VH-VL binders against f1miw6. Designs and how they scored, part 30

Target 1, 251 residues: f1miw6
Amino acid sequence: MPHFAKPLLRNIITRNLFNSIKKKQCLQYLQTLRTLQYDGFTTVYFGETDIPESLVTGEDFSDGYYMPTPTWCVVHAGGSQGWVPWKYRMFLRDELCIKQEDNLFFEFCDVVKKAYGKCAIVVKERRRQDATRPKEGKETEAQAHVPSVVNLTSVTCCPEVAKSYGHKLLTLPSPYNYLNPLDSAWSSLKWFIINNRKEFCLQSVDGVYSYQYILFSDLISKGIERINLSKWRTITTKVRRWENYYLGKLS
Short names: E, the ipSAE of ESMFold2; O, the ipSAE of OpenDDE; V2, 0.75 times the mean of E and O plus 0.25 times the DockQ between their complexes.

## First folded at step 11 (VH-VL; framework fv_traxivitug)

Design q4 (at its last look DockQ between E and O 0.10; V2 from the best seeds 0.00; counts 0 for: pae E 7.3 > 2, placed apart)
Fold by ESMFold2, look of step 11:
Structure q4 (fold): chain C 251 residues (1-251), chain A 122 residues (1-122), chain B 107 residues (1-107)
Amino acid sequence: as target 1 above (251 residues)
Amino acid sequence: QVQLVESGGTLVQPGGSLRLSCAASGFTFSNYWMTWVRQAPGKGLEWVANINQDGSEKYYVDSVRGRFTISRDNAKNSLFLQMNSLRPEDTAVYFCARSFKDYGYEGAFDIWGQGTLVTVSS
Amino acid sequence: QSVLTQPPSVSVAPGKTARITCGGDNIGDKSVHWYQQKPGQAPILVVYDDSDRPSGIPERFSGSNSGNTATLTISRVEAGDEADYYCQVWDYSSHYVFGGGTKVTVL
């Protein structure tokens, strides 16, 4: 089998090397998380999801007056205690707007401190290669001990802000998204939207931006509400089972 | 009307190749993960492959990894399955299915096509 | 990879309740989805995320999931409910897994 033997073997070797590197990153993350949990930190998952407007309306507006569907970004947080008692945020991508992302994360850290005390705040690693990033010079690449910020596309998550409230900011490695219960919550929200959009949706018309915003906000609010404390505990229990599995497998 | 229509299923000899297509209409195709599911004669459903919204993530059942390639063309609202080195055990009705997920992997399949029959035999 | 075990068939009289089980180790830790498939037709999603119902599916379809067993319950069974029913989960290896299917016969 001269053809399949070579390509298949090369793919196996490449996958094993990639898997080894990512397994080490995952193990380091899990060990840090467990240490913080042992030290009394409450785990809180902070993140975002994209909701294309067309998912809510179910309609194509491509008849010469419709550009690519605008995308709404929803920012929220939760854990085994349910949704954080913090009003989620919505941002329209591709709209010119001066955003105060530092105030948003600052407010979040204050709310979770008051609600839970010291928290391990987990954010998902951003996808590789954002074409929007400026090209840095290659001749000087030394970086001193300057702390890195962890960025969502809508929010800058600053470790110093978290630390000032007694929190610890952790990054979940990208390939292990199923170790983030917020992803399951986002999937449930999107399923709710798909199955309930006709009940909340009026006929969309061009130039009724605030009208569409109100409809989207109400539908999203109802979808978030559907993910109650019982569901959150189910989701976080599943994640803990996965974490224990990977701790045993990767250690 | 939301619709998925598969095409390209035929009789092919072992070791042959075949490309399946799925035409989507009535919804914004680029918003959804897309999936191939197959059903062998007299057997149950088996997931084959899925692909995320922009095609940057692709996943396969182990039995087809390295032989099948899932792809999509969002400009043409089309999903594809390139099947190489076909075996008799690949004989099945192949369904195109829509699912929606973001950062979770536990989604369901809410819209299905009618299926296209692939027969691999000597 | 997870294995989902369904009984091959269930018989139910009209107006009675059918219960279709889906067995798996710690399946209660997973989101379970259920599909109805009639002969020569594509599957239709009838329950998702353990207990949620898509728009257009009657309230007599319900689901539960705990421990090692997920259950699809069809109350007040009608002749039109005669079909094959499949459960489905996602496994940690990015695999979607279906049960073997249960033929519901309405007598």
Scores: ipSAE 0.066, ipTM 0.607, lowest interface PAE 7.3, mean pLDDT 78
Fold by OpenDDE, look of step 11:
Structure q4 (fold): chain C 251 residues (1-251), chain A 122 residues (1-122), chain B 107 residues (1-107)
Amino acid sequence: as target 1 above (251 residues)
Amino acid sequence: QVQLVESGGTLVQPGGSLRLSCAASGFTFSNYWMTWVRQAPGKGLEWVANINQDGSEKYYVDSVRGRFTISRDNAKNSLFLQMNSLRPEDTAVYFCARSFKDYGYEGAFDIWGQGTLVTVSS
Amino acid sequence: QSVLTQPPSVSVAPGKTARITCGGDNIGDKSVHWYQQKPGQAPILVVYDDSDRPSGIPERFSGSNSGNTATLTISRVEAGDEADYYCQVWDYSSHYVFGGGTKVTVL
């Protein structure tokens, strides 16, 4: 059990916050975010979290046989208003060709428009594993290249799509992921799963065979519901405090 | 019932060493940050050290850095504080505390043990 | 290192309201937690995240935090509320900081 808690519940505050480039990106992000907020945009955080099946089953693979257990991906959104009134999506990340639902981001943009009006949609920057080599190239004015597309594992987030609905898509720079309240929400969800999975386990005795199964959908649903509006307000307030801290520190 | 029970507090001479233990029960120990807080006689509370879920992160108050080591054994639901080079100023009741589940680094301490008394005296 | 300042003592009559302050530079930008400690006992969390209350803590206990001052408010004070009260924060430097404590005396 200890091995699963580490990756799932840990809000990693990356100490290496001191890369000058990343600091600048963070400042730009925060300034933009604040500007949009002042302009009446509602901040909505859109993202995904991975839920390994082993987290649900509680299987301790300590004996080195890393059997790749299936991993579920939950996609949802939230903010100071709570969870977005949109049905979260669950995908199995395994070899089964997760047909990227090309329309999921459109659907999401429409829903938030209807619910909140103009939104600042915040997504996490995907850690490009490969960009380790600082190409020494020319100090070209780092125009904040708003990435043309931010790809989540299961969803493609397009700034142009967001714009078409009157929204603004923002990318939260890595390693400042802790400025995304979804991380806290996901941590809470995972904590709930770990601590309550037994309550969602049913035993079936069919004559000769006895087996246990977990009501996975119910477990996830209840876990999500547990993160109520009050909790979201608390989490977002904390994030705001961090934002203010960095705005003050990096200005 | 959720409970923390400290042990190991005793009289020790200056320069001596002592190991405190905290036994946790009633909750999934490995899911929580754990903390040591001390209180000198007639004084206020002072944070001493904390440790994350798997022990990969440890933090200390400056006055104990280099002398104290916090550790945990999740298999035994136990928290430890190895105290070396003890000083009279280290005399205190030492409390084991659980960090509130939802707040990680910013966490309040929602569960406390009754404490164990460490006395450093010649 | 963040310093939290509390009054050393607060006296209050039964049934009245006690207010315990915790001062700190920009403390409003931090989450403040409050603990009650009776003599010979372990501290008990009574307020967390400025104003949230743990299960089992009476509604008489409330918290606020703004600017440079956090406040624990105990309404309808009872004799059993006599204790030391400590504020606590995390200082963004991987340190936890407690206030000096306030002794609340019920007259």
Scores: ipSAE 0.039, ipTM 0.636, lowest interface PAE 3.2, mean pLDDT 85
ESMFold2 (binder alone), look of step 11: mean pLDDT 91; pTM 0.941

Design q5 (at its last look DockQ between E and O 0.03; V2 from the best seeds 0.00; counts 0 for: pae O 7.9 > 2, placed apart)
Fold by OpenDDE, look of step 11:
Structure q5 (fold): chain C 251 residues (1-251), chain A 122 residues (1-122), chain B 107 residues (1-107)
Amino acid sequence: as target 1 above (251 residues)
Amino acid sequence: QVQLVESGGTLVQPGGSLRLSCAASGFTFSNYWMTWVRQAPGKGLEWVANIDQDGSEKYYVDSVRGRFTISRDNAKNSLFLQMNSLRPEDTAVYFCARSFSDYGYESAFDIWGQGTLVTVSS
Amino acid sequence: QSVLTQPPSVSVAPGKTARITCGGDNIGSKSVHWYQQKPGQAPILVVYDDSDRPSGIPERFSGSNSGNTATLTISRVEAGDEADYYCQVWDYSSHYVFGGGTKVTVL
């Protein structure tokens, strides 16, 4: 089974924290976040996680045939107040032309406005895969181009949209993804899936074939529900400690 | 000082029951996943069970499922293992361990108690 | 059920390097942790997440993990390094899995 947890967790820890540029970006992020928090903005982390069907089915691909199994993408948000009170979204990544639901981020911004007021919406920086070619070109002052748009797999996050609702969109620098409590939440969800999938399996005996199918929606729903407010508080408290550590270290 | 101290290990007859306790000190107990690991005499380590921070999630090795129950009392900084229907194969030193990672996924165990011996024999 | 395979024993002379292997299918895709256990004592974490070292563990201890084999390396072996060593992973089907252990003898 492709172990999906390792990329999620290890990449968070092993990233070269020693890049001066990334350190500066982290400090800026943290300072901005704290300022917004002091200004009464509620911090909300918005993100997605991939759930391969292999994680649910438990298929042992030990024979080296990595058959790409369909992957589901779950989009949700949470913070110190728990999960955002909206319906999480699930998308099939491989088969469905994920029509970027252009309206999903609007809907999200409206929901958090109603629930929390002004929000600091935190999203992860997308690793530009293509930046491997050092274009030798001119050290133009990398003005921290706040990416005008952060694209999730299924959702486009636009700072202007966030602003129109009175929110601030923040991008968490990629080396510091562990400062996003959603990663811990997603890990917990995946852990739940792995350990409880059998309870959500139904067996159908057709005259010729026996099929086992899983109540996937129920499994995900139950898994998400297991990450209660207490767990969120624990996770966010831990993140806050790390934030404080870096604010002190990088200042 | 960060410490785990197991207790409750004794001689018990097959089919009997026993409750193990682990007292934690020196750290915020409620922030960590906790684990039981056992070691039969002259054998290797075997994971038995783990529990999340608030006790809402519990997981077991197959050989003890339905017989053993892991629980915790965060107010008392205590971890428990209720063992029912004990078998000779359950004879082992039982260690309480703290998960290094607090998300319960692919965790190492960074703090261990000294263990308590459970002997199941007629 | 994922099985982690370790050699039952490794002998090493003082000052030399001991290498303890942990074999498993696609173990390189998993986080491997290593424990030292001396007779009558509790296990001690010596390497976690393949290559990271806890505070207080000497730099002589290092880990690597690739393909189907994880390796614990103990450089400049001392008499005090004589112990049983266990690798450990999280397994999709079996939860936490330990290797069978390797007895390191310092000759």
Scores: ipSAE 0.015, ipTM 0.528, lowest interface PAE 7.9, mean pLDDT 84
Fold by ESMFold2, look of step 11:
Structure q5 (fold): chain C 251 residues (1-251), chain A 122 residues (1-122), chain B 107 residues (1-107)
Amino acid sequence: as target 1 above (251 residues)
Amino acid sequence: QVQLVESGGTLVQPGGSLRLSCAASGFTFSNYWMTWVRQAPGKGLEWVANIDQDGSEKYYVDSVRGRFTISRDNAKNSLFLQMNSLRPEDTAVYFCARSFSDYGYESAFDIWGQGTLVTVSS
Amino acid sequence: QSVLTQPPSVSVAPGKTARITCGGDNIGSKSVHWYQQKPGQAPILVVYDDSDRPSGIPERFSGSNSGNTATLTISRVEAGDEADYYCQVWDYSSHYVFGGGTKVTVL
């Protein structure tokens, strides 16, 4: 097993010194994950990321006054086998939770069962900022008077749905985001957006003004597809080395 | 156009204090981790500190921990470095840099300011 | 703490290929980034995540990373490529580490 120098432990202790309960949760998470892997469960990381509209357009809305910018939420999953063969979902995120789409997790569990068999499905624990989001949502038929934009804050991951497909749902403690390879994949997607958004623009001129149109769905789709199996293997290998180091120092 | 502009570097005596500022423009400042990197005269680059999007996570190189404080004001698109108990080895050009990642590790620094010189000398 | 080892200098004729190495224990398991710095200027990111290029960086800049060595390769070197080049990783102490730098001289 890999043996890392003490410097990593020093930085972890700085964070963990004030969150000793999270240290115990992390060790329990890792022990459970290893047991499931030994028992033949395929590890799949399921999650979401925020893509603010300003990241896609490159526009600076912060120079005059603070104003909320529309944010898109991308939902997907992957692991050492690459992206799950499931069409990612993309929603416009609102400041309020209007509705959660429970069918997405049910569909996801069915897809991964057919693709991989029994899975250990890993989801990040909500951070304190995430804990302020409405849990139930206000599902009223009166939403017909709201703009036609669908707004979701998160997908509800139900342990009983996972269990009904033979899966096990695991929660990764929030201070340990570096043990989630999906966060590395999201970072790669954001790199792609920043460096390639100009290639996905259409420009038109109408008299005095010019207009810019962005092929947003194509940009995101291409960015997702560029995170190929080789990149997934690289990031999951790095995460596994971290997991082994942590298990060696804590157990 | 994306730009970072540092200010506040000057001559200061050992044990003194100094506050560096970095003004950001051309991008949504609150979406990014921000970073300070320094370079002593004739030497290589050294990471100093970084800070996450809302300022809840801050990390420092060991040689400055307890003496330097990184902070940000997202309403003013500004990054700061408060430097206390300055030592001669803190003499360097200090660069403000944007971290590419939305988490605080394995990130590249894709946008840099031109730097501000801090000299700590009797 | 980790040390990234770079050769202090590399000389290359115009039109030839420069290879700048960055040595580190098991560096192949880390994401390696490369920066170009000209005298009196700020660094510029030229390669990230081992082998990817930011917009505006010519395709003749490429990178690789395996085992204990990462390499920045500059094909068909031009006079404008003369600069210091730094590799950078994040190490397991949750801090960023830069190599000592390699001065590329175009003769």
Scores: ipSAE 0.051, ipTM 0.589, lowest interface PAE 5.6, mean pLDDT 78
ESMFold2 (binder alone), look of step 11: mean pLDDT 92; pTM 0.944

## First folded at step 12 (VH-VL; framework fv_traxivitug)

Design g1 (at its last look DockQ between E and O 0.04; V2 from the best seeds 0.00; counts 0 for: pae O 9.3 > 2, placed apart)
Fold by OpenDDE, look of step 12:
Structure g1 (fold): chain C 251 residues (1-251), chain A 122 residues (1-122), chain B 107 residues (1-107)
Amino acid sequence: as target 1 above (251 residues)
Amino acid sequence: QVQLVESGGTLVQPGGSLRLSCAASGFTFSNYWMTWVRQAPGKGLEWVANIKQDGSTTYYVDSVRGRFTISRDNAKNSLFLQMNSLRPEDTAVYFCARSFSDYGYFSAFDIWGQGTLVTVSS
Amino acid sequence: QSVLTQPPSVSVAPGKTARITCGGDNIGDKSVHWYQQKPGQAPILVVYYDSDRPSGIPERFSGSNSGNTATLTISRVEAGDEADYYCQVWDYSSHYVFGGGTKVTVL
């Protein structure tokens, strides 16, 4: 499954490269990011990834009985300094719809302040599903709507909360999600899961029944740990090259 | 120093069998996918086979499937290619290579041995 | 099985720029790697993941990949750059595929 992510991302980028508004947003994002970096802000990427249970079990439901498997959401953060010294969180997606843990973003902001000082916290822009109604209204000047709140699936990221800790919250425009190094990290994690899940399996025999258990927490933990500082530096360096390319092309 | 050294290449008759070996040094061998690539005289590179770190998964080019077996001994830092039912078309320099992936997508070969020549001729 | 097409040869003068193409259907959606091979030697990785460069490879080597064509660019070509160059991908059928190779001659 991870092998298909690159073609999809490239296709999205190619289609959106012609949108002048999105290009402008990208340029604004990049300029702001660079300004903050020069001002001594540490760039930290905060985000989540979905891990379907089928990815962990390796069950190929191609034979027609689509039993919806639970989906896990992993929340973490990283940057040029590696993973943030904050304990990643894992939630069942079905449960996340009920309880936005408002406190998680506070905790995160406190931890990164202690670890790095002032941070530029980068999050992905959530595609508002509802924007399909073309409100006919006035070309009001695309004031860079600093969204008052960026909602991740599991966590609400509030710019005011970030500000209270001395941080800046930045939203990465959706067509340029590939400029988030977390995507590469998540891809690496998923790859690790697929290739190593058998090593985290326990077998138990109870009478006539044989059970196979996956140590899911250990699998995820080990997968995250595998993405060391050297790997993060490689990923972030690659992203920086792209950023510089766009700054040069769009300026 | 990171190094791969192939051995076992020799002259063999059609229908014969041969086992190639690759000795790895200078890195944690058990952490990497390993690969065999071959090159016929005056021709290009052709992938032959891959093997996972623990040996649980293997891939082969179609032309060698059922005839060749890739294996490894992590305790001995060694990669092997058992070649059975050899054909003249299998004549090539066989390279051992280390596979890597930075992003979890696709792999390249960053370390290569010098190769060993296998000649299949009557 | 994916087929990668390379020109059989490219000639370039010293100090000029050589471009080696690798054609394939939707190759832009794949990661392309490039190898240099000199006569009687093992291949050396010179570009990986379309445009990344291994440690020790000169900045003169660069890569791009878009649409149906990947390109290896060698700027300020030196006599020592004379070699065969191969592009390589992983296809979705669980196969590694190499191009036919391009002989670069420095005139």
Scores: ipSAE 0.008, ipTM 0.499, lowest interface PAE 9.3, mean pLDDT 85
Fold by ESMFold2, look of step 12:
Structure g1 (fold): chain C 251 residues (1-251), chain A 122 residues (1-122), chain B 107 residues (1-107)
Amino acid sequence: as target 1 above (251 residues)
Amino acid sequence: QVQLVESGGTLVQPGGSLRLSCAASGFTFSNYWMTWVRQAPGKGLEWVANIKQDGSTTYYVDSVRGRFTISRDNAKNSLFLQMNSLRPEDTAVYFCARSFSDYGYFSAFDIWGQGTLVTVSS
Amino acid sequence: QSVLTQPPSVSVAPGKTARITCGGDNIGDKSVHWYQQKPGQAPILVVYYDSDRPSGIPERFSGSNSGNTATLTISRVEAGDEADYYCQVWDYSSHYVFGGGTKVTVL
């Protein structure tokens, strides 16, 4: 039975090495972030989230013939000072619209420089994958991956652009996504959408309900506004305590 | 009308097996993590298992790991719990619950079924 | 493994305020959710993310979370608020954890 045992053992060892690599990346991230905070950099979390149209409409089109609904990408940023004073952006994220607005990050860096001075801009690590989880016996990628220049699917975040404004760009390694307070803000937005979408239906037209982009945008704006400064401070305080916990555990 | 309806709960002997089903309607099932939560008679709530939107990721409470298997069929808007090697302490009402989360953490359970009773005795 | 401690019962007169506590080590670092369950019924979510209410839950239900204690507050208690109340978190070990429950009796 050595043949069957060896592939399983290799997968266990490979998974442990992958976890060890991600642990070290997280420790480096936390140490760098603390150094920048000590040096007077304002921490700003920049990112995106996907909102499928079916989340807003509540409709299920699965009737034996699947027809995909559009997905919208929302791009924003925030931190302990609240949402950045910058109008969030929305993009349609089907295959035809995924390559938009190359200069958005330049404009963002200028806004946060004027608002806060030098910033530590945190983005989530992103890379192409075939599956959502490692597969047993097939997922042997234990080596450390090389950081990419492109950090978001709809927005290019170039470290040299950040540097030109006096900022530092940091990448939060996966799987430590819960150390990103922007993800908590996105979750709060989506829970607001689920609980308020009925109020944004327009009218019945020939026995069907419809909505318009303006009302969808209004729902998003209201959801973002509900995450006020007090809630942002709560979210960032919780994340900072999680960071301190892992900094002690990973050191 | 958003609804979750559990079925399959019955009396079984210790060591037996049982499969629970949960039929979902009135919402886009594939947008949500799905959950089983149980409540022993006269006792509190206990989380049992979660499954990701696409079925690729599952989590279990320690007491059922290796014995229970959560699964879903998004084409049929159905959630399942295969329960093997049943023990008297598995006796409970089993609730199907919906949760929204991108990554499976920090979440609440906003829609619940009425539950199905599983009794393990004799 | 996290343990969430709730008082087993709370008695309150109609029109008064009920406060239901959920104790845990550094629970203020976690998002706390609250459920109401009446006899023979499924639980319903009454507060999520410490202090937000789902649609259909009256504003007299509120929540707070700091330090080692999360609190569900029910102002102007009505007879229909008599139920069991559970707190719930996600803990560091990837488990969802419920408190033991608090029976609210309206006198």
Scores: ipSAE 0.441, ipTM 0.757, lowest interface PAE 3.4, mean pLDDT 80
ESMFold2 (binder alone), look of step 12: mean pLDDT 91; pTM 0.937

